# Designs tried in a protein design chat: VHH binders against Tetrahedral aminopeptidase 4. Part 5

Target 1, 336 residues: Tetrahedral aminopeptidase 4, of Pyrococcus horikoshii (o58468)
Amino acid sequence: MERIVKILREILEIPSPTGYTKEVMSYLEKFLKENEVNFYYTNKGALIAGNHPKPELVVIAHVDTLGAMVKEILPDGHLAFSRIGGLVLPTFEGEYCTIITRKGKKFRGTLLLRNPSAHVNREVGKKERKEENMYIRLDELVEKREDTEKLGIRPGDFIAFDPKFEYVNGFVKSHFLDDKASVAAILDLIIDMKDELEKYPVAFFFSPYEEVGHGGSAGYPPTTKELLVVDMGVVGEGVSGKETAVSIAAKDTTGPYDYDMTNRLIELAEENNIPYVVDVFPYYGSDGSAALRAGWDFRVALIGPGVHASHGMERTHVKGLLATKELIRAYIKWKG

## First folded at step 1 (VHH)

Design b10 (framework vhh_6fv0_2)
Fold by ESMFold2-Fast, scan of step 1:
Structure b10 (fold): chain B 336 residues (1-336), chain A 123 residues (1-123)
Amino acid sequence: as target 1 above (336 residues)
Amino acid sequence: QVQLQESGGGLVQPGGSLRLSCAASGFTFSNYDMYWVRQAPEKGLEWVSTISGSGDETYYKDSVKGRFTVSRDNAKNTLYLQMNSLKPEDAAQYYCTTDWTYDSSGLPYFDYRGQGTQVTVSS
């Protein structure tokens, strides 16, 4: 298994639904210490890493994932929930999950349609999937609300869905490749560049609130001039994305990315024989969108590995992961 | 098929009031939380207010609390937004929607929304 894929598998297995990122940040902290990279936390809990005293380029990727939160304990002891981020409910039906209490206890469950047994519900195949008609079935002996309360589960507890990682024929399949794939590419690059990071005016920003729209809104080093967002590329009808290449986004929902940065990324990909595509995303924003909306005077560009079935059961390829890593490397070295 | 039709916008002076309406059809209105969202020039979509299907729970963007009031009439399939003490910052195209989620990049994602109604606040 390629090192980048091994790192990706490790971070995918750590639950990090938006608002619950301490475990994944602990992994990153240990990783950075082992590779002799300095870091600090912002007040909102973003992790900023780098060995240059005056970074002008920030490379940002998000560690938080889609998920849910316990909304109510139902009369039978099972759970109603509220989604965290744009989780596409039909694509998560039947998925196993972990309920994480605020005291750190973990319980297992499954996302299902309410009254899911086909033998008593003729609507199972036709019912629209929405929060109101779905629930989390707890893998505990509960029959009433009080039973679940005794376990220590309450509204406000997090629900993290299993990633279902598989690596086969170079393909990586998992929930949450958006954006743990990009995090893995950055971490693998840090291993490659650890002895020379102090030469380049770059910092890495691991964002904990992207999936709810404000991860990129604050916390940048005061010397920052450019933001390179590393987030997934899109594979599907009407877009150019490929799982085997890095996507360079020319535009998303919030408008065009910086013209000069985007052209430089294209030139660097061509000069270094990196598989790439240039794309225009119709329904897409990023931590870069959040930064610009918050009034940061940055030039912003976005790249990332092509991901199929985004926000559901996702897939990419190790070639796209490596292409993304190499383009980040090329851009950092060009800035030095 | 879900259909939403906003109305009630217009030009108003700072400190003025407007009442927006959203007529809904094609779904069981009382089963859905309803949302007011706005988009100003050069800005993305911003959430303004939520009202639960029953009408018992309401939520507001901090900058509009105390000035805006959301309500609904489930018998008439109509959503309302009463806007008082309007500020220039409130000028935007206002939409009603049945969904309020964020996409993969944290931007609001709407499956169904109406054509919108324009609110202009001049000085």
Scores: ipSAE 0.000, ipTM 0.133, lowest interface PAE 20.6, mean pLDDT 88

Design b11 (framework vhh_7sr4_2)
Fold by ESMFold2-Fast, scan of step 1:
Structure b11 (fold): chain B 336 residues (1-336), chain A 120 residues (1-120)
Amino acid sequence: as target 1 above (336 residues)
Amino acid sequence: EVKLVESGGGLVQPGGSLRLSCAASGFTFSEYAMGWYRQTPGKQRDLVADITSGGYTKYGDSVKGRFTISRDNTKNTVYLQMNSLKPEDTAVYYCAADLGSYTDFLYDYWGQGTQVTVSS
């Protein structure tokens, strides 16, 4: 298994639904310390890493994932939930999950349609999948609300879905490749560049709130001039994305990315023979969008590995991960 | 500068029809998903219907088959055709533009709303 894929597997196995990122940040702290990279936390809990005293380029990727939160303990002791982020419910049906209490206790469960037994419910195959008609079946002996309350589970507790990682024939399949794939590319790049990072005016920003739209809104070093967002490319009808290439976004829902940065990224990909596509995303926002709306005077560009079935059971390829890593490297070195 | 202006609301008898319009300006209308929400006194805003830039539509369960959402990109306008109106449809109807994400709860721009009252 390539090192980038091994790092990706490790971070995928750590639950990090938006609002619950301490465990994944602990992994990042250990990684950065082992690679002799300085870091600090912003007030909102973003982790900023780098060895240059005056970074002008921030490379940002998000550690938070789609997930859910306990909304209500149902009369039978099982759980109603509220989605965190744009989680596509049909693609998560039957997924195993971990309920994480505010005191750190963990319980297992499964996302199901309410009344899910086919032998008593003729609507199982026909009913639209919505929060109102689904639930988390708790893997505990509970029969009433009080049983679950005694376990310490309550509204506001996090629900993290299993990533279901598989690596086969170069393909990586998992939930949460958006955006842990980009995080893994940055971490793998840090290993390659750790002895020279102080030469380049770059910092890495690991964002904890992207999936709810405000991860990129604050916390940048005061010397920041450019923001390179590393987030998934899109594979599907009407877009150019490929799982085996890095996507360079020319435009998303919030308008065009910076003209000069985008052209430089294209030129660097061509000069270095990096597999790439240029894309226009119709339904897409990022930490870059959040930064610009918050009034940051940055030039912003976005790149990332092509991901199929985004916000569901996702897939990419190791070639796209490596292409993304190499384009980040090329851009950082060009800034020095 | 972004502006959404609803029109077409009013008082209508049960079984009647209304067509709501939302005129949009200040953004590239054709590239955004547009939606209609409604709010009844004491309740949160509920999605009535939405339409993507490509014309794909989704409806709330209570209005499906009675209401039709459509858009005209040449006029920068989204419409809600409401048929077989019921007293339960009484609400303030809001136009919304989904600018920034795939996430259903994030709408960047809202109109001020138009009142629909279904009664005598």
Scores: ipSAE 0.000, ipTM 0.128, lowest interface PAE 19.3, mean pLDDT 89

Design b12 (framework vhh_7b2m_4)
Fold by ESMFold2-Fast, scan of step 1:
Structure b12 (fold): chain B 336 residues (1-336), chain A 121 residues (1-121)
Amino acid sequence: as target 1 above (336 residues)
Amino acid sequence: EVQLVESGGGLVQAGGSLRLSCAASGFIFSDYTVGWYRQAPGKQRVVVASISSGGYTKYSNSVKGRFTISRDNAKNTVYLQMNSLKPEDTAVYYCVRDEGYSYGWESFDYWGQGTQVTVSS
C-alpha cells in the first residue's frame, strides 16, 4: 500500500466529529515532530505548521468530520441524537458508531430507524429518515434511562461513525475522505519536502470546524496573502470530477475562486503532466468560503481529489490522491 | 525500551476458545495502533486483527466473526478473543505495535516473543 494511503488509513480510524478533534490533532503533532516541522495551535484549536518565519501561502485542509451528538437518553435507555454537519442519514443507516463521553469513556452502538424490526413495523422500508424517527441503539444491557445514566452517558457526548476503510484495486472507500484524504496528501507531501520547507513561504492549516461552516474564519498568520484550500472534488452528474484526478474548482455556491490563482494551478498541472479537471460546484462551500465571508483579504483557490458519494459512503482513487499531492507541491515550489 | 509480552496460548480442540493477552510497556500505549499477527511453521506472517488508538478494529477475512480484538488503555493491554477455533488457526501469535506513519507491513516497529496456539482436530 502506498504511503499516502497508509497515512489516510491511520487518520480515518481516529474519531474527529466537529468539536472533538484533540485525538486526531495528537496524531498530527506526533507526525510533525517526527518530521521536524514547527507548529502551534490557534485559540480555536486549529493546528498551524510550517518552518518559514513569514508564510504568505496557507494550505488549509480540515480534520473534522460529520458525526452526531447525544441529544437525549430515551425511556428504554437508547439514544436520540443531533447531527453534526450535513450528514446524509440514509447513507449512515446501519453504521456502527462510538459514543464518546466527556470523560473519555467509549461505548458502541448502531444508527437505526426507531422500531426497526420489519416484522412489527410495516413502514421500515418507506419511512423518511429524519433525526426524529431514528436513534442510536446502544450495545449495553439497558432497559430504562437510569441504566444508561449509570454508564456515564449524557446529552452532549459525541457520536463518531465507523469509517469502514477499504483499499482495493487502487480505490479507497471510506466515510470521511472529506476531508481526511486532503490531510493525508499534505502529510505525505511534508515527508517529501521536510528538508526544504523553510525555503518556501508556506504554512499548513489543519482546520477543526469546516463541517459546521466556521473553520476558516480566523487564525491565519498575519503575513498570509493566499489561501489554497485542499478539500474534495465532486464526482457526479453535471460536474467534471474524476476519482483519478485532482479537481481545480473555478467556482462553488459562494462564487468564483481567484482568477489568477486558479489559472496558475491549471498551468502547473499541465506543465507537470498532473491529471486534473476544472470544475464548477453547484452545492458546495469550504473553509475558503468561510475566510472570505469573515472579511479576510486573501486570494483563495480550491483543489482536491475527486470523491464519489460525498457525505455518505465515499470513494476515491490513489491516483487522485497523488495528483492532489503533486499539485500542492508544484504550487508551493512556484511560490519560492 | 519498548516491550510486548504475549500470553494465553495453548492446546485446544476444534470449536474451542482461547483468549490471548499482550502486556505493553515502554511507550504511551493509548497513542498507538496495536494488533496481532500469526505465523504457521514454514509460512509467511499474516495479519489477524488490529485496533487503532481510537478503538476501531480491523480483521482479516479468515477470522472475521470468530475473533474479537479489544484494548484496555488503563492496563496497557490488548486482547484477542478467539472463538470457534479451527486447525487452520494453529500458529505462533505475535503482538505488534504499528507506527501510524511507517511504511510496508514490515514497518511494525516491535514484535513480541509470540505465544503458540495449537488447535487439534
Scores: ipSAE 0.000, ipTM 0.107, lowest interface PAE 21.6, mean pLDDT 88

Design c01 (framework vhh_nb_b201)
Fold by ESMFold2-Fast, scan of step 1:
Structure c01 (fold): chain B 336 residues (1-336), chain A 121 residues (1-121)
Amino acid sequence: as target 1 above (336 residues)
Amino acid sequence: QVQLQESGGGLVQAGGSLRLSCAASGFTFSSYDMGWYRQAPGKEREFVATITSGGSTYYADSVKGRFTISRDNAKNTVYLQMNSLKPEDTAVYYCAADTYEVYTSGSYDYWGQGTQVTVSS
């Protein structure tokens, strides 16, 4: 198993739905200490890492994932929920999850349609999946609201879905490759470059609020001039993305990425024989979009590994992860 | 040839009652689950009530306690008794015959032509 895949598996196993990122940040903190990389936290809890005193390039990837939160304990003791981020409900139906109380106690459950038994509900196959007609079935002996309250579960507790990681024939299948795949590529690169990182005016930004649209809105080092967003590429109809290559986005829903920065990334991919595609994303925003909307005067570009079935049961390939890592390396060295 | 024909719709004042009927032919009625769905102007078609081949009944939360679904297998007819009608119950009501399928994209359910129910305030 490639080192990049081992790192990815470890990060995927740590729940980090948006708003609950302390556990994954603790993993990153330990990783950075072991590799002798300096870091600090922003007020919002983003982790900034780097050994250069005046970074001009920030490489940003997000650690937070889609998930849910307990909204209400139902009369039978099971849970109504509120989605965190653009989670596509049908693609998570039947998934196992962990309910995390604010005191840190964990409970298991499953995301289901309300009244899910096909033998008593003819709508199972036809009903549009909405928060109002789905629920979390707790794996506890509960029959009424008070039973669940006694367990210590209450509204505001997080719900993290199982990633379901599998590595086979170079393919990586898991929820939350968006964006833990990019985080793994950055971490693997840090191991490679740790002894020379101080030579390049770069910092890495591990973002905790991307999936709700404001991770990239604040916290940049004051010397920042360019933002390289590392987020997933898209595989599907009408886009160029491949799981075995790094995607370079020329445009997403919020408009074109910086022309010169994007062209430099393309040139570097060609010069270094890195498998790549250039793409235009029809329904896509990122921490880069958030930074620009917040008024940051940055040049912004976006790259990332091609991911199939985004926001659901995702898949990529180790070749795309490695291509992404090598393009980040090439760009950092170009900026030195 | 499957045929579903609704009747019993009309105009009623808020608080009033209507009884819808759906006459079915062209299939073994007693073996099918039967349901009522409705579509209000500018909205998606929504579930109202169902009755299984075994006689179990299920209702949308918005109509529970006010509407009653029943069936007469000898007459191949399903009924919807609607009590305490509200203006928001105004819709075209459709009868449907349903087969057991967990998920089939593009599968065909049998629908009637619909019957208009208008509840004035």
Scores: ipSAE 0.000, ipTM 0.094, lowest interface PAE 23.5, mean pLDDT 88

Design c02 (framework vhh_7z1x_3)
Fold by ESMFold2-Fast, scan of step 1:
Order: C-alpha cells, then structure tokens, then sequence
Structure c02 (fold): chain B 336 residues (1-336), chain A 123 residues (1-123)
C-alpha cells in the first residue's frame, strides 16, 4: 500500500464529525512532532503547522467530517438524530456508527428508516429518507427511554459513521475522502519536505469546521496573503473531475477563485506534467469561501483529488492523491 | 419583493413538446443559478435541471436528459425549459426556483419558488 494511502486509512479510522475533532487532531499532533514540524492551535481548535516564522501562503484542508448528533432518545430507547453537514441520508442508510458521549464512552448503532422491517411496512422502498423518517438503532438492550439514559447517552452526543475503507486496484473507497484525502496528501508531502519547510513561507491549516461552513472564517497567521484550499474535486455529470487527476476549481457556487493564483496552478501542473483538470462546481462551498465571506483580504484558489459520489460512499484513486500532493509541492516551491 | 412566475403549461399529447417560461422580478436575475423542479401527482419534489447565472453551465436529472433543455435570457429576466418527447410520466406541476448557497452546510438550497404551472401529458 502506498504511504499516502496508509496515512489516509489511519486518519479515516479516527472519528471526527464536525465539533468532535480532538482525536484526529491528536493524531496530527503526534505526526507533526515525529516529523519535527512546529504547530499551535487556534482558539477554535484549528491546528496550524509550519517551520517558517512569517508564512504568506496557507494551505488549508479540513479534518472534520459529515456526521450526526443525538437529538432525542425515543420512547423505545433508540435515537433520533440531527445531521452535521450536508450528509446525504439515502447513501448512509444501513451504515454502522459510533455514538460518542460527552464523557467519551462509545456505543454502536445503525442508521435506519423508522419501522424498517419490510414484513410490517410496505413503504420501506418508497418512503423519503429524511431525519424525521429515520433513526439510529442502538446496539444495546433498551426498551424505553430510561434504559438509554442509564447508559449515559443524551442529546448532544456525537454520531460518527464508519468510513468503510477499501483499497482495490489503486482505488480508495471510503466515506470521508472529503476531505481526509487532502489531509493525507498534505501529511505525505510534509514527510517529503520536512527538512526544507523552513525555506518556504508556508503554513498548513487543519480546519475543524468546514462541513458546517465556518472553518475558514478565522485563525490565520497575520502574514497570510494567499490561501490554497485543498478539498475534494467533483466527479460527475456536468463537471470535469477525474479520480486520477487533481481538480483545479476556477469557480464554485460562491463565485470565481483568484484569477492569477488559479492560472499559476494550471501553469505549474503543465510544467510539472501533473494530471489535472480545470472545473466549475455548481453546488460547492469551501473554507476558502468562508475566508472570503469573513472579509479576509486573501487571494484564494482551490485544488483537490477528484472524488466520486461525494457526501456518500466516496471513491478516488491513488493517482489523484499523488497528483494533488505534487501540485501543492509545486506551488509551495514556486513561492520560494 | 422577489417574484417568480411560471407560464407555458397545459395539456399535450404523448410525444409532444412544450416550452415553459419563468419570469423573475425583484432581484438581479443574472446573479443567481436557476432551477426547474416538478411534483407529479402523489409524489415528492423532483429536481430536473439547473443553469448557472451566466448560462454557461447546465445540469440535468437522468429522467429528462436528452429530452429537456434549460436556458435563460438575462436581458429579459426569463428562465426557459424546452420539453420534448413528453411522456405521461412527465405529468406534474413545474416550478422554477432560485438557488443560493447555505453557507454553514455548503449545500445549495432554493430560497424562492414560483407558484407552479401544470403540465398534463395525456392522449
């Protein structure tokens, strides 16, 4: 298995639904220490890493994932939930999950349609999948609300879905390639560049709140001038993305990315023979969108590996991961 | 005062064609993605097609791809849906909807809808 894929597998197995990112941050902290990279935390819990005292380029990727939160303990002891981020419910139906209490205790469960047995419900194949029609079936002997309360589960506890990682013929299949794929590319690049990072005015920003739209809103080093967002590219109808290439986004739903920065990325991909596509995303926001909306005076561009079936059971290819890593490298070195 | 008004619906024979129009007022039409959504009798809402603010990018649901064409005229503040090869299954109320991004989720959503226009495909 390639090193980039091994790193990706390790971070995918650590639950990090938005709001519950300390476990994955602990992994990153250990990784950075082992590679002799300095870091600090922002007040919101973003991790900023780099060895240059005056970074002008921030490379940002998000560690948080789609997930859910316990909303209510139902009369039978099972759980109603509230989604965290734009989780596409039909694509997560039947997925196993971990309920994480605020005291750190973990329980297992499954996301299901309410009244899911086909033999007593003729609507199981046709009922719309929305929060009101679904629940988390808890893998505990519960029959009433008090049973679940006694376990220590309560509203506000996190629900993290299993990633279901598989690596087959160069393809990586998993939930949460958005955006752990980009985090893995950055971490793999840090191993390659650790002895020279102090030469480049770059910092890496590991964002904990992207999936709810405000990860990129604050916390940048005061010397920041450019933001390179590393987030998934999109594979599907009406877009150019490929799982085997890095996507360079010219525009998303919130408007165009920086013209000069985007052109430089295209030029660098061409000069370095990196497989790339240029794309326009119809339904997409990022930490870069967040930074611009918050009033940061940055030039912003976005790149990332092409991901199929985004916000559901996702897939990419190791070639796209490596292309993304190499384009980040090329841009960092160009800034020197 | 944002308003979206659909016109062009009616009765049509299977295999026929209709062109729907949606006239927009009360906002800068050229700043927004626009969409067509339908609701068939006894069914939920089904998204059909979207078009970028400039008109350069379009997307379609599989059920209508190759049969329906979305377009817009920003000078006239009008969105269109050209519907060809209509089937009985296309019978529905057709809505135009203005799209915006929900910042906190990054998801697209429709903040304003027209009242709808009825399309009935029957022999």
Amino acid sequence: as target 1 above (336 residues)
Amino acid sequence: QVQLVETGGGLVQPGGSLRLSCTASGFTFSDYWMNWVRQAPGKGLEWLSGISSSGDSTSYADSVKGRFTISRDNAKNTLYLQMNSLQPDDTAVYFCARETVEYYTGDYYFDYWGQGTQVTVSS
Scores: ipSAE 0.000, ipTM 0.116, lowest interface PAE 20.9, mean pLDDT 90

Design c03 (framework vhh_7b2m_4)
Fold by ESMFold2-Fast, scan of step 1:
Structure c03 (fold): chain B 336 residues (1-336), chain A 121 residues (1-121)
Amino acid sequence: as target 1 above (336 residues)
Amino acid sequence: EVQLVESGGGLVQAGGSLRLSCAASGFTFSSYEVGWYRQAPGKQRVVVASIDSGGSTKYSNSVKGRFTISRDNAKNTVYLQMNSLKPEDTAVYYCATWEYTYDSGTTFDYWGQGTQVTVSS
């Protein structure tokens, strides 16, 4: 297995639903220390890494994932939940999950339709999948609310879904490739460039709140002029994205990305023979969108590996991961 | 009760070799990541090498090419083979095991007592 895929697998197995990112940040700290890269945390818990004293380019990717939170303990002891981010419920039905208490205890469960047994419910195949129609079934002997309260589970506890990583014929399948695929590309690039990072006015920003829309809203180094967002490209009808290429986004729902920065990325991809596509995303926002809405006077562009079935059971290809890594490298070197 | 017991430290001349061992008990060793850390006088503990449950290894830049970490799951033991030792490698070496866990965002579950390595110039 390619090193980039090994890194990706490691970070995918660490739960990081938005609001619960300390475990994945701990992995990043260890990684950065081993590669002699300086870092610090912002007040909101974003991790900023780099060896240049005056970074002008920030390369941002998010570590947080879709997930859920315990909303209510039901009369039978099982759990009602609230989604974190735009999690597509039908694609997570039957998935195993971990409930994480505020004191750090963990419990296992499964996301299911309420009254899921086909032999007593003729609606199981037709019922729309909504939060009010679903629940988390605890793998504990519980029969009433008090049983679950005794375990220490309460509203506000996190629910993290299993990623279900598989690597086959160069394809990577997993939940949460959005955006751990981009994080892995950056980390793999850091290994390649660690001895020369001080030469380039770049910092890396590992964002903990992208999936709820405010990860990119604050915390940038004062010298920042450009933001290169590394987030998934889209694969599907009406878009150009390919799992085997890096997507360069010209526009998303919030408007066009910076013209000059986007053209430079296209030129660098062509000059370096990097597989790429240029795309326009119809229903898409990013940490770059958040930064612009927050009033940051940055030029912003977005690239990332093509991901199929985004916000559900996702897939990309190692070729798209490597293309993304090489385009980030080319852009950083161009800035030096 | 989880226990980690280091052994194999001592005094060695520059250019020499030592093999450290860490004997683990009280947990399912084969499922855990295990690493070696070191702490020189007046400095923070720093990671030296680690090995995951699948046998994948990582090394700090200062020891890459000179040190080799390995594990024997049947003996619940992790080893650190140290070659081409330098005076700068002088430190107390600690064995640590961790799970990337839901608890408090930490990578560390348990530490050993440490074993002293002294490299004469």
Scores: ipSAE 0.000, ipTM 0.105, lowest interface PAE 22.2, mean pLDDT 88

Design c04 (framework vhh_6fv0_2)
Fold by ESMFold2-Fast, scan of step 1:
Structure c04 (fold): chain B 336 residues (1-336), chain A 122 residues (1-122)
Amino acid sequence: as target 1 above (336 residues)
Amino acid sequence: QVQLQESGGGLVQPGGSLRLSCAASGFTFDDYAMYWVRQAPEKGLEWVSTISWSGGSTYYKDSVKGRFTVSRDNAKNTLYLQMNSLKPEDAAQYYCAKDEYVTIYGDSFDYRGQGTQVTVSS
């Protein structure tokens, strides 16, 4: 298995639903120390890494994932929940999850329709899946609310779904390739470039709040002029994305990306024979969108590996991961 | 009550190998990240390795990377440390450890076993 895939598997196994990112940040911190890359945390908990004193290019990817939070302990002791981010409920039905208490204790469960047994509910196949008609079934002997309270589970505890990583014939299947795939590409690139990072005016920004829309809103180095967002490309009807290529986004729902920066990325992909597509995303926002809305005077572009079935049971290919890594490398070297 | 019991230490020549084991009881083993820490003569307690609750993530002190491998068997509630190419600098009392809270973030090593002695001499 390629090193980029090994890194990806490791970060996927660390739960990081938006708001619970310290564990994955600890992994990144250890990784950066081992590769002799300087870093610091912003007040919101973003991790900024780089060896150049005056970075002008920030390469941003997000570590936070879709997930849920305990909303209410139901009368039978099982859990009602609130989604974190745009989690597509039908694609997570039957998934195993970990409930993480505020004191760090972990419990297992499953996301299910309420009254899920086919033999007592003739509507199981017809019912629309909503937060209100689903629940988390705890793998504990509970029969009433007090039983679960005694375990230490409370409203506000996090729920992290199992990623279900599999690597088959170059395909990577997992929840949360959005955006841990991009994080892995950056980390793999850091290993390749660690002895020359001080030569390029670049910093890497690991964002903890993208899935709720404000990760990119603050915390940039004062010298920042350009933001390269690394986030998934879209694969599906009406878009050009491929799992085996890096997507270069010309536009998303928040408008066009920077014209000159986007054209340079296309030119670099062609010059370096990197598999790429140029795309226009109909229903898409990013940390770049958040930065621009917050009033940052940046040129912004977005690239990333093509991901199929986004926000559900996702898939990409190692060729798309490597294409993404190589395009980031080419842009950093061009910018220096 | 949390109980951790290390075994597998001994005397080896430089370049030799040892496999340490830690039997855990009194808590749900597969809910917790586990640690190997060591204390050498004239030194404080030193972190050596971490393994996540599932075994999917492993971390190592720079000086042991490539030589030591941490693993776990959740069905047996057992933690392992395979030590290869042992150096005199690796001689220490080795402890398995867990934190009070279930995270990889934070390395307080709140619970430790009795330890197992590793001696490396030619």
Scores: ipSAE 0.000, ipTM 0.120, lowest interface PAE 21.2, mean pLDDT 88

Design c05 (framework vhh_7sr4_2)
Fold by ESMFold2-Fast, scan of step 1:
Structure c05 (fold): chain B 336 residues (1-336), chain A 118 residues (1-118)
Amino acid sequence: as target 1 above (336 residues)
Amino acid sequence: EVKLVESGGGLVQPGGSLRLSCAASGSIFSEYAMGWYRQTPGKQRDLVADITEGGSTKYGDSVKGRFTISRDNTKNTVYLQMNSLKPEDTAVYYCAAEIYWSGDYEYWGQGTQVTVSS
């Protein structure tokens, strides 16, 4: 397995639904220490890494994932939930999950339609999947609310879904490639460049709140002038994204990305023979969108590996991961 | 925003000791490199000592062996232990803070006077 895929698998195995990112940040902290990269945490828990004293370019990717939170213990002892981020419920039905209590105890469960047995419910195949008609079936002997309360489960506990990672014929399939794929590309690049990072005015920003819309709102080094967002490209009808290429976004829902920065990325991809596409995303926001809305006077561009079935059971290809890594490298070196 | 408040300055005789403290409030102290600078009339500020968030220290040539910088992240405080004070150490001492690897001291305290004389 390619090193980039191995790193990706390792970070996918660590649950990090938005609000519960300390465990994945601990992995990143250890990784950065082993590669002799300096880092610090912002007040909101973003991890900023780099060896240059005055970074002008920040490369940002998010570690947080879609997930859920326990909302209510139902009368039968099983769990009602609230989604964290834009999780597409039908694509997570039947997925196994871990309930993580605030004391650190872990319990297993499954996301299901309420009354899911086909032999007593004729609507199983037709019912719209909404929070109100789904639940988490707890893998414990519970029959009433008090049974689950005795386990220590309560509203506010996190629910992390299994990533279901598989690597087949160069394809990477998993939940949460958005955006752990980009994090893995950055980490793999750090290994390649660790002895020369001091030469380039760059910092890496590992964001913990992107999926709820405010990861990019604060915490930048004061010398920052450019923000390169590394987040998924989109594969589907009406967009040009490919799993085997890096997507360069010219525009998303919040408007166009910086003209000169975007053109430089295109020119660098062409000069270095990096597989790329240029895209316009119809329904898309990022940490870059959050930074601009917060009033940061940055030039912002966005690139990332093409991801199929985004916000559900996702897929990309190792070629797209490597293309993304190489374009980040080319842009950093151009800034030197 | 970071707010820095110095204390511990005063009058001391040559050969005496003083301990300066700088309490930081506002943001995460542990992510900041901290330093002490001093200024005499007619001159710009000179580095006395600094300490990174990880604890690595650097000293100005004139104070090496006499001054020690330390930090207590649980109290959000940086200290400057000044021993064997000389008349030449008379100055206003400023606490400063920078985000690690920013290369600039972005936050400064108000300063505390140290006078070494009879």
Scores: ipSAE 0.000, ipTM 0.095, lowest interface PAE 22.5, mean pLDDT 88

